# Ledger of designs, part 3: miniprotein binders against b1l550

Target 1, 279 residues: b1l550
Amino acid sequence: MRLPEELLERARDIHSEAPSHRIKLDRVGSFGLKVPVEFKGFLLLAEADVWVSLPEGRRGVDLSRQVEAIYELSNPPKDPFSLCREAAISLLEKLNYADSSGVSIRFDAPLQDGESLKYYGVEISSIASDEIINKIRVEILGMTACPCTAELIRAYKSSEIAATHTQRSLGILEVSTKAEHPDPDKLASIIERAMSSPLRTYTKRPDEGGLVIRSLSNARLAEDVVREMIHLFLEEFGHLPEDTHILAAVRSMESVHMHDIYAERSFSLDEIRKEISSH
Key: E = the ipSAE of ESMFold2; O = the ipSAE of OpenDDE; V2 = 0.75 times the mean of E and O plus 0.25 times the DockQ between their complexes.

## First folded at step 6 (miniprotein)

Design c1b (at its last look DockQ between E and O 0.81; V2 from the best seeds 0.00; counts 0 for: pae E 10.0 > 1.5)
Fold by OpenDDE base, look of step 6:
Structure c1b (fold): chain B 279 residues (1-279), chain A 80 residues (1-80)
Amino acid sequence: as target 1 above (279 residues)
Amino acid sequence: SKVKIRVEGDDPEKLEEAIRRIRELAEKLGLRVIVYRDGDTVLIFIYGVPEEVLEKLAEEIRKIAEELGVEVEYTIEKRE
């Protein structure tokens, strides 16, 4: 049932009223929207969050305008990077009382793996205020082999190739920058290369055997993976602004434990460069 | 009206100075400014520009560009 539009003329505008308590809010918006995006030739249904700040003198946000802003820009579907940035800007335009806006878009990104597809998780965000900050988070699974267990087994059996436990590990790179969003495929590649081996959607028996052997020969602690991720990131993305902030993390789903092992490092590019140069 | 300004230059210091000056200009006029950086290109968005100020603003931005030796593209987007 739709109420008559003329009622709007008689009804007070609740969200434009002064609140009982004059307090600014940082984020008010719609979370869990579904929007189409085009990514590397794929049309994907992504999840989106849109928000703006709310000044102390306004009771509520015009939520309908927020939703309108993102959907106007999502038709026809476009790349999620442009969508995030443009929507963030549009939000500020449509909601002129807001000091800041933000858009976040989440989806599984396809990644070619031979004749099959694998994927990584991606969250693309843009926050607009006096400047636009672009944020991207990439999560991709890899495989790690434990060097400690390998060493113990080697010592015990005196074998050249020691068995060890392997597990799936989730690598995470999160980048916040005033520059353009870093290429998520490159970020995913960095994570995979930092692991003992990548995961494969499709494996033939000989390939599977080779993958495991490779992992054993490239055994890495979760800590090793994080450090390698950072190293590779600096090689690929060292050109980003110095105030760019990075989170590198690994969650290892240890196969011998009920719990996961987690390691992370948060840093700015200027900070990490100073750290490395001091050694 | 919304104004989009593209600033390009090879000298990062000059770019930053241009951004600063344009921002200050907009702020003096009480206008909202958003800055986006893309390598050697900077996009500046100025919102709520009155029609009567558009020409003056364009001229001042041109002056800044000339003084600093940066390239500026000025685009007006009218809200329908």
Scores: ipSAE 0.097, ipTM 0.559, lowest interface PAE 2.3, mean pLDDT 89
Fold by ESMFold2, look of step 6:
Structure c1b (fold): chain B 279 residues (1-279), chain A 80 residues (1-80)
Amino acid sequence: as target 1 above (279 residues)
Amino acid sequence: SKVKIRVEGDDPEKLEEAIRRIRELAEKLGLRVIVYRDGDTVLIFIYGVPEEVLEKLAEEIRKIAEELGVEVEYTIEKRE
């Protein structure tokens, strides 16, 4: 049953009133929405957050319009990047008192891994004001092999033993740009290529041996991985706007320690280019 | 009314100039504008356009497109 539309003329619009304390708010929204998306031919259930800014003179946000903005666009399911951007724009249209809006969408992205799949984490955002800022964060596991221990073992046995500790390391790339979101598969590939070796869902013995040998032959510190991610990122995405901001990081679950190692670098494209060209 | 403008062109310098001039038109009318760049296409959204200025705004935008050699598609998004 739907209530008569005529009630809208008789009831106070509480949301449009001034608040008792005139303080602007940066983010007011609906968080944890479940939204279907289509990614690379897969139908996925994603989690979304939607929000707008609230001026000091407005008491509340029309929350049903926020939810409407994203759900209208999510049926039928579509590409999460288009959904994210379009929903952010729709929020500003539907909630014209806001000077900015934002949408975040989170999902696990499937990736081909031989005859099976593996996955990596994706979170995208679009923040709209007089411009659109697109943000993407990708997280994927790889394998690292410690070069310090490899060198010590080499010195001990003079090449009779090729060994070191290996571990899973979580690589992270986060990109904020005024251009379209970078392709998450390409970001995941950059992270994996920076590692000593990729991880596989499963391997047969000859392939497993090759994976381990590759990792030992490509031993890298967490610091090396971060630097390599930056190098590969610039090769693939150096064309993005100069004010594009990147965070590259690795959290390595070092197999010989009770704790993790972490390395990170944040930069803008113009900043890192000046740094590299000064060498 | 809300206006959606799709601008396309091969010359990035001409595209940026078109965006700048369209923004200036909207600002002179006191209208909110959002610009989104999608590869070779730029989407410009102008909000709160009075019905009496829709055709004048379209004409000015067509002039800008002709002067700069970019393609433009002007769409009025009506909510009934």
Scores: ipSAE 0.006, ipTM 0.440, lowest interface PAE 10.0, mean pLDDT 86
ESMFold2 (binder alone), look of step 6: mean pLDDT 78; pTM 0.724

## First folded at step 7 (miniprotein)

Design c1c (at its last look DockQ between E and O 0.29; V2 from the best seeds 0.00; counts 0 for: pae E 7.8 > 1.5, pTM E .795 < .8)
Fold by OpenDDE base, look of step 7:
Structure c1c (fold): chain B 279 residues (1-279), chain A 80 residues (1-80)
Amino acid sequence: as target 1 above (279 residues)
Amino acid sequence: SRVRIYVEGDDPEKLEEAIRRIKELAEKLGLKTIVIREGDRVYIFIRGVPEEVLEKLAEEIRKIAEELGVKVEYTITERE
């Protein structure tokens, strides 16, 4: 049942009323929307969050307009980067009382693995205020082998390739920049290359053996992985603005412990370059 | 009314000058602005523009664009 539209004339506009407490809100919006996006030839159903700021003199946000903004831009499906930026701008256009807006889009990105697919997690965001800031977070699983245990076993057995415990490790790169969103595939590649070995969706026995041997021969601490991620990032994305902010992190799900090992570094491009140059 | 002003220019100095002048116009009218910069493209949102001022504001912005050699698109996004 649809209520008569004429009721809108008789009903108070609750959203436009003054609030009981004149307090500005930073983010008000709809979270967990599902929107179609096109990514690398795939049509994906992504999760999206949309929000705007609310001034102190307005009780509520026109949430329907927010939802309309992103869905209007989602048909036909487009790349999530453009969608994110355009939606952020559209929100400011449609919600004239807002002084800032934001959009976040999350999905699993397909990554070719032989004849199969693996994936990485991606969250793309754009925040519009005095300027637009683009943010991308990439998460991908890899494998690490512990160099400490390897060294102990090497010393004990006198083996060239020492056994060690291996585990899944989650690598994270988060980039915030005034430039366009960095290529998520490149970010995922950096993370994988920084680990002992990548994960595979499927392996044949010879391939599996090779993968394990590679890991053992490339044993890395969680700390090593983070440092390598930073190094590789600088090589690939050194052209980004100096005020670009990066978070590089690893969560190692240690196989010999009930807990995880976590390491991270937050930095701006300017900061990290100065640090490295000082050595 | 809410107005969106799209400004595009190859010369960063001219672009910034255009932005500055447009902001000043808005400020003189007691209006709030939001500026979003995307490289050589800039969006300026002006809120609360009185209907009687819309035409004059558009004309002044066009003059700025002409003087500085920047591309400007003036759009009324919402009529209050």
Scores: ipSAE 0.136, ipTM 0.626, lowest interface PAE 2.2, mean pLDDT 90
Fold by ESMFold2, look of step 7:
Structure c1c (fold): chain B 279 residues (1-279), chain A 80 residues (1-80)
Amino acid sequence: as target 1 above (279 residues)
Amino acid sequence: SRVRIYVEGDDPEKLEEAIRRIKELAEKLGLKTIVIREGDRVYIFIRGVPEEVLEKLAEEIRKIAEELGVKVEYTITERE
């Protein structure tokens, strides 16, 4: 059932009233929307959040306009980065009382794995006000091999035995910048290259043996995985604005422990360059 | 109307000065701006531009570009 449009002329506009308590709100929006996106030839169903700020003098947000803003732009499906940025701008234009808007889009990104396929997690956002800030978080699993145990076992029988514990580790890169979102595949590649070995969707026994040998040959502490991520990031993305902020982290699911190991570093580009140049 | 301004130049100091002057111009007209930086290129979006000020805005932006020696291209989108 649809009510007559004429009722809008005589009903109170509750949202435009002043609230009983004049308190501004930072984020008011619709969270958990499902939106179609096109990413590298794949049509994906992504999860999106949209919001705007709400000034102290306005009681409510036009929530239907928020949902309209992103869905109008998502048909036909398009690039999630363009959708994210354009929706953030559209929200701020449609809801003139807001001084900021934001959009987040989350999806599993497909990644070629030889003749197979694997995936990694992506969350992007764009926050618009007098300028736009773009943020991307990439999470991908890799394999790490402990160099400390490897060295101890080597010393036990010299070079007779090559062994150590290996485990899955979750690598994380998060970038906040005024520039365009970094390419998520390049971020995922940086994370994988920092690990002892990438994970494969499937291997046969000879290939599996080779994967394990590679990881043993490239044994790396979680701390050094983070350091390598930073080094590779600076090599690939050192051209980004100096106030770009990065978080690099690893959560290692240590196979010999009941708990995980975690290492992280956050920094701005100008901060890390000063740190490196001081050595 | 929405105006998209693309600013390009080989002198970072002149690029930032051009951006500052364009933002100041929009502020004096009561218009909101969004700035997106991509390498040595900058995009400036000005929203809610009344039709009666479009020619004046375009002329002032061209003057800023000529004075500072930066390249400016702009496009206008209506009822977007």
Scores: ipSAE 0.013, ipTM 0.427, lowest interface PAE 7.8, mean pLDDT 86
ESMFold2 (binder alone), look of step 7: mean pLDDT 76; pTM 0.716

Design c1d (at its last look DockQ between E and O 0.82; V2 from the best seeds 0.00; counts 0 for: pae E 10.3 > 1.5, pTM E .771 < .8)
Fold by ESMFold2, look of step 7:
Structure c1d (fold): chain B 279 residues (1-279), chain A 84 residues (1-84)
Amino acid sequence: as target 1 above (279 residues)
Amino acid sequence: SRVRIRVEGDDPEKLEEAIRRIKELAEKLGLKTIVIRERDGDTETVYIFIRGVPEEVLEKLAEEIRKIAEELGVKVEYTIKERE
């Protein structure tokens, strides 16, 4: 049942009032929206968050206008990067009292895996104010092989047994920059190449054996994976602005333990170049 | 009124100078700007949004932006939008 429109003349506009405590808010918005996106020929259902800043003199945000901003731009579906950026700008234009806006879009990205597909996680954001800051986070699983156990087994049975424990490891790259969003496929590729071996959707016995042998010959600690991710990132994306910020991390689900191992490094391009050049 | 300015060029130095001068024009008027950069191959397109432009200033602002574009050899397209 729709209520009579005439009630709007009698009811207070709560949102436009001054609040009892004049405190600005950094993020006020709608989180967990479902929006369609088109990514590299695939139509995907993504999850989005939208928000704006709220000045100290305004009690509430026009929530319906926030949601409208992103849905108006999502029909027909388009690439998530354009949607993210354009929605952030639309929020700032539609909600004139805001000094900043932001949009986050999350989806599972398809990735070619031989003649099949696999996937990895993507979250992009655009925050608009006097400038726009673009952020992307990519997460993809790979395989790691423990070099410590490999060495113990080698020592026990000199070259007769090539073995160690292997496990899934989640690699993470997160980039914040004033430039356009880095290509998520390239970030995923960096993570996979840093692992002992990629994961496959399926393999036949000879291919599976080769994959395992590759992982043993590329045995790596979680720390090694993070360092390799940084090295490969700098080769591919060293051209980004100097104040670009990166997080590189690995969560390794160690197969012989009840707990996980975690390693990470955060840096700016300016910072890491100085660190490397000191060696 | 809201002004959207599309700036396009193949010379990064001229493009950056055009953006700088347009931002300075807006700052002298006390107006906020949002700058969005979009790369399409070797060509960079920049969108500059200027909010809260008085109607009396719109034509003068457009003329000054056109003058900057001609002096620097960049392409400029502007659009004036009222929110609906």
Scores: ipSAE 0.000, ipTM 0.402, lowest interface PAE 10.3, mean pLDDT 86
Fold by OpenDDE base, look of step 7:
Structure c1d (fold): chain B 279 residues (1-279), chain A 84 residues (1-84)
Amino acid sequence: as target 1 above (279 residues)
Amino acid sequence: SRVRIRVEGDDPEKLEEAIRRIKELAEKLGLKTIVIRERDGDTETVYIFIRGVPEEVLEKLAEEIRKIAEELGVKVEYTIKERE
C-alpha cells in the first residue's frame, strides 16, 4: 500500500525541524545495506554502511536519499573502491546540510588457492569532507608456530626440527590514506608472508606435511609477525603519502592458552621512517 | 548545482598549483571542495567536486578555471551535473 502523495503537503517535515537539543551528530545513516559489487571478476554481495553528519539545527537525516545514493551507483555493479568513493561524494551532494559523509563496504574477498578458493576479509571505506580519506582494512588468517616452545623442545630432545605448538593467527592491516585504496590482494599477501605459513583450503597429504614443516622452520612470535608485516608493507607501499596511517596487528589464537595473544603498531609512514632511520 | 572539474597534468607542480587555485576560487564563494586523485602511469588526474554552486556563478566559475588551465598548461574539463 502506498499512501497518497498529497499527505506530504499536510504532514510536517520532521527531519527539517529544529531539534530539542541543538547538538551536531557525527554519523547518521543506514547500516547493513546489501549492495552488489564486482571484484576480480566475481560478482559479490557486500554489506554497506552509509552515513552523513547532521548539523545541530536539523532534527534528522533524509535516510531515503542516502539509500538512493548508493543503489543508484551500484547498478550496474562496479568495483567496490569506486563505489565507495563515488557514493561518499554523492551523499554530500544529495544531502547539502552535511559537512561530511562516509561509506563502508565489507565482503569476503576471494583468493585463488590452487584449484580452490580461500578468502580474506576486507572493509573498504571512504570519508568525504574537505578531502576524501580512503581506508581499507584487510584481515586474513594464517598459521604461526611458537619459537619459544620449539627452542625448549630442541634443547631437550636435541632435534634439528623441533616440535612446537601451532595456531591460527589473524593478521590485520588497516591503511588510511588520501591516495587511492591500496590493493587488498597485496595487503593480504603481506600478512600471509609475515606469518609462519599460510593456510590452505585444499591440501593433499604431502602438501599438508610440507606446510607444517615450513611453519616450524619459520617459527615466529606474534611480535615478529607484526614487525614483519610492517617491513613488508614499507617495501610494497612506501610510495604512499607520508601522512598515510597504518595499523598492523595480529591476534594469535594460542593453542596452549585459553586466551589470545595480541600485538599491534599504529603509525604514519613519516613516523615509522624516522624510527627506522634512527637505528 | 554540482560541478566536477577534471584536471590532468604531467607536471606535478603545475597540477598542484591548479588545484590550489581552483580550491581558492571555491573558497571565495564559500563553497566546499572534494578532491580525488587518480594516477595512470605518468599522468595524474585530479577530480575536484564543488557542491552548491549558484546557477548565476556557473559560467563565471568555468571561465576562471579555464584561465587557470591556460596559464598553467594543464588540461581541464568542467562538467555541470544535473540536480538529482
Scores: ipSAE 0.043, ipTM 0.538, lowest interface PAE 2.6, mean pLDDT 90
ESMFold2 (binder alone), look of step 7: mean pLDDT 76; pTM 0.721

## First folded at step 9 (miniprotein)

Design c1e (at its last look DockQ between E and O 0.85; V2 from the best seeds 0.00; counts 0 for: pae E 6.3 > 1.5)
Fold by OpenDDE base, look of step 9:
Structure c1e (fold): chain B 279 residues (1-279), chain A 80 residues (1-80)
Amino acid sequence: as target 1 above (279 residues)
Amino acid sequence: SRVRITVEGDDPEKLEEAIRRIIELAEKLGLKVYVIRDGDTVYIFIRGVPEEVLEKLAEEIRKIAEELGVKVEYTIEERE
């Protein structure tokens, strides 16, 4: 049932009223929208969040305008990077009382694995104010083999290839920059290369055996993985602005424990360069 | 009306000068200006532009762009 339009003329604009408490809000918006995006030839249904700031003198945000902004830009479907940036800008245009806006788009990105597909998680964001900050978070699973247990078993059995426990580990790279969004495939590759071995969607027996052997031969602590990710990141993305902020992390779902092992490092490019140069 | 001005330039000094001049132009006209920077692209939003000023404003901005050798896109947006 649609209410009579005449009622709108009599109704107060609640959103534009002064609030009871004059307090600015950082983010007000719609979370969990579904929007189509085009990513590397795939049409994907992504989850999106849109928000703006709310000044202290305004009671509420025009949420319908926010939703309209992103959907106008999502038809026809486009790449999520452009969508994020354009939508963030559009939000500030449409909601003139806001001094900041943001868009976040999340989906599983397809990654070719032979004749099959694997995937990584990606969140692409843009935050607009006086400047635009682009943020990307990539999460991909790999395999780690424990070097400590391997060393113990080697010492005990005197074997060239020591058995050890292996587990899935989630690698995370989050990058915030004033530059364009870094290539998520490259970020995913960095994470995989930092692990003992990548995961595969489909393995034949010989391939599986080889994968495990490679993992055993490249045993790494969670700490090792994080350091390797940082190293590889610097090699690939060292050209980004010095104020670029990075979070490198690993969550290892340890197979011998009921709990996970977690390691992380947060840093700016400037900071980490100084640290490495000092050694 | 609202006006969106997109300014692009490879010379940072010229870009900044263009932005400065556009802002000053808007301010002289008593208009509100909001600026968003995205790398080498700068978005300038001018709000509350009277219809009678739209053409004049566009022309002045074009002159600035030509003088400084920057790329400018001028878009008029109507209030919802």
Scores: ipSAE 0.110, ipTM 0.550, lowest interface PAE 2.6, mean pLDDT 90
Fold by ESMFold2, look of step 9:
Structure c1e (fold): chain B 279 residues (1-279), chain A 80 residues (1-80)
Amino acid sequence: as target 1 above (279 residues)
Amino acid sequence: SRVRITVEGDDPEKLEEAIRRIIELAEKLGLKVYVIRDGDTVYIFIRGVPEEVLEKLAEEIRKIAEELGVKVEYTIEERE
């Protein structure tokens, strides 16, 4: 059943009323939207969140207008970075009572893996006010091998077995900057190179053996993976604005424990350079 | 009507001058403006533009773009 359109002329505009409690809200929006994006020639189904600020004197946000704004920009499908930034600007333009807006877009990015593909997690955001701040978070799984256990096994009398426990580890790089979003493939590459070995979609037995040997030859603590990610990040992205903020982290699903190990460092580019130059 | 103006330029000094002149023009016409800066691109939103001033506004913005060598695009939104 569709209601008569004439009712719109007579109904109260609930959203524009003052609320009973005059409290500003920082983020009011629609979360979990499904939008198509085009990334490196792939058409992907992404998930998006959209929001705006709400002043203390306004009761509600025009939520259907938010959905319309991002839908209109997502057809035809376009690259997710342009969509994210343009939608954030459009939201602030269309919902003119807000002093800020934001858009987040999440998708699994394809990455070449020999003759096949693998995927890593990407979440991008653009937050608009009098300027735009761009954020990107990349998550990719790799393999870590414990150097402590490897050393104990090497020291074991009569042992000729090169061994240690290995596990999947989730590497995370998150970057917040006034510049364009960093290339997610480069961020993923940094994380993978910091690990003991990459994970593969599938391997034949000779290649599988090589993967295991590589991981054993590159045993690394979760802490060392984080430090290596920072080192590699600075080599690749040290040119970004000095107030760029980075989070580098690893969550290791330790194969010999019931719990995970976590290591993390947050910093700005100017802070980390001062820290490194002091040593 | 709402007007969205996109200003682009490789010369930061010319870009900022163009933005200042567009804002001054809109305010001289009694219009409210909102600005978002995104690198070499600046978005200017002018709200509540009467139909009778649209042509004057567009002509003056074109003149500013030519004088300063910046690229300008604009979109008119008449949706309520």
Scores: ipSAE 0.040, ipTM 0.601, lowest interface PAE 6.3, mean pLDDT 87
ESMFold2 (binder alone), look of step 9: mean pLDDT 77; pTM 0.734

Design c1f (at its last look DockQ between E and O 0.88; V2 from the best seeds 0.00; counts 0 for: pae E 3.5 > 1.5)
Fold by ESMFold2, look of step 9:
Structure c1f (fold): chain B 279 residues (1-279), chain A 80 residues (1-80)
Amino acid sequence: as target 1 above (279 residues)
Amino acid sequence: SRVRITVEGDDPEKLEEAIRRIIELAEKLGLKVKVIRDGDTVWIFIRGVPEEVLEKLAEEIRKIAEELGVKVEYTIEERE
């Protein structure tokens, strides 16, 4: 049913009223929107959140204009980075009472793996105010091999056995910057190179053997994986603005334990450079 | 009317001067302005532009762009 347009003249505009309690809100939005995106030649279904700030004197947000900002830009599908940034700008244009806006887009990114594909998690955001801050989080699984157990086995009777426990580990890099979003494939590559070995969709037996041998030769603690991620990140992205903020983390599903191990470091580029140069 | 402006330049001082002059021009006319800095691109949104002022505003913006060596693009929307 479509109601008569004339009712707009008679009804209170609830959203533009002052609220009973004049408290500004940081994020008021529509979350869990389904949007199509085109990522490196793939058409993907992404999940998006859109929001704006709400000043203390305004009771509500124009929700239809807010959703309109991203859906107007999502057909035809385009790359998620452009969609994210452009929608954030459009939100501030359409909702002129807001001092800030934000858009987040989440999808599983395909990555070539031999003759097949594998996937890693991506979440990008653009937060607009008097400037734009771009955020990207990537998550990808890899393999870690425990160096402590490997050393104990090597030392046992001067053993000829080369063995240790291996497990899947989830690597995480999150970057907030005023520059363009870093390429998610490069972030995923940094995470995989920091692990003992990447995971594959499938392998043939000789290649599988080689993969496992490489993991043993590159045994790492979860803590060392995080340190290696930071080292590799600085080599690839040390040119980003000094106030760029990074979180590097690993959650390891330790095969010999009932629980996971977690290691994390957050830092800005200027902070970490001072830390490294002091040693 | 509503005017959307993008300003780009590789000289940060010239870019900021161009933005300042565009904002001043709009404020002298009593118009509301919102500015978003997006890397090397700056977005400027001007609301409530009288139709009779649009041509003068556009000409002044072009002059600022030429004098300071910045790239300016603008679009005009009749919905306010």
Scores: ipSAE 0.285, ipTM 0.725, lowest interface PAE 3.5, mean pLDDT 88
Fold by OpenDDE base, look of step 9:
Structure c1f (fold): chain B 279 residues (1-279), chain A 80 residues (1-80)
Amino acid sequence: as target 1 above (279 residues)
Amino acid sequence: SRVRITVEGDDPEKLEEAIRRIIELAEKLGLKVKVIRDGDTVWIFIRGVPEEVLEKLAEEIRKIAEELGVKVEYTIEERE
């Protein structure tokens, strides 16, 4: 039902009015939009959030313009990195009263696993103001084997390969940089390589056995995984600007406990380089 | 009219000089300017550009770009 045009002409522009309280808002926008993106040859339906800042003198944001901005750029579908950056800029351009904008795009990224597919979670973001900050968060599951239990069992039973409990662990890398978004596949690879072993969607019996043996032979604490992630990250992405911020984390869904083990380190490239050089 | 300018350059000094000159040009015309930096690419938005000034502005910006050896894209956007 479309309201009569006559009524619309008489209606006040509520968004442009002065608010009762003159307070700036950091983010006002639409969350949970669905937008198509092209990623590694796949056409995916991603979830998107779009927002802008609101100055103290304006009551509301024109939300329709925000939605229009992202959908105009999403047809035809393009890579999520470009979409994110371009949309953030477009938002600032279209909404002249905003001093900052942001776009976040989330989806499950396909990852080839033999003849099957596995996946990792990815969130790609861009925040625009006087500068553009690009952010990417990658989450992928791996397997960890506990070295502590392995050592206990080794001490108890003389075995070449000590049994231990294994569990799924979620590795997380979040990178914020003024440079281009880091390659999410590389980030996912770093996380997997930092684990005791990767997970597989499809395993044949010999492969499954080998996977478990590998895990047992490469037992790692959650703390070990995080440190390894950082180490590998520095090797692959050490060329990023020094003010690049990184969060490396692991959530281990411990198989012998009802709770999870969590470890993290937040750092800038400058900070971590100084730390490593001092040892 | 609204004008979007993209300035790209590998030389940071030249890039900054180009940006400075473009901003000054706009300010001399009494126009509002917004600048967004994206690595080696800089976005400049100029608002309220009179139609009669659009071509002149484009030409002056092109001259700046040529002098400093930076890549500039000039786009006119219609008022929403």
Scores: ipSAE 0.337, ipTM 0.726, lowest interface PAE 1.4, mean pLDDT 91
ESMFold2 (binder alone), look of step 9: mean pLDDT 77; pTM 0.728

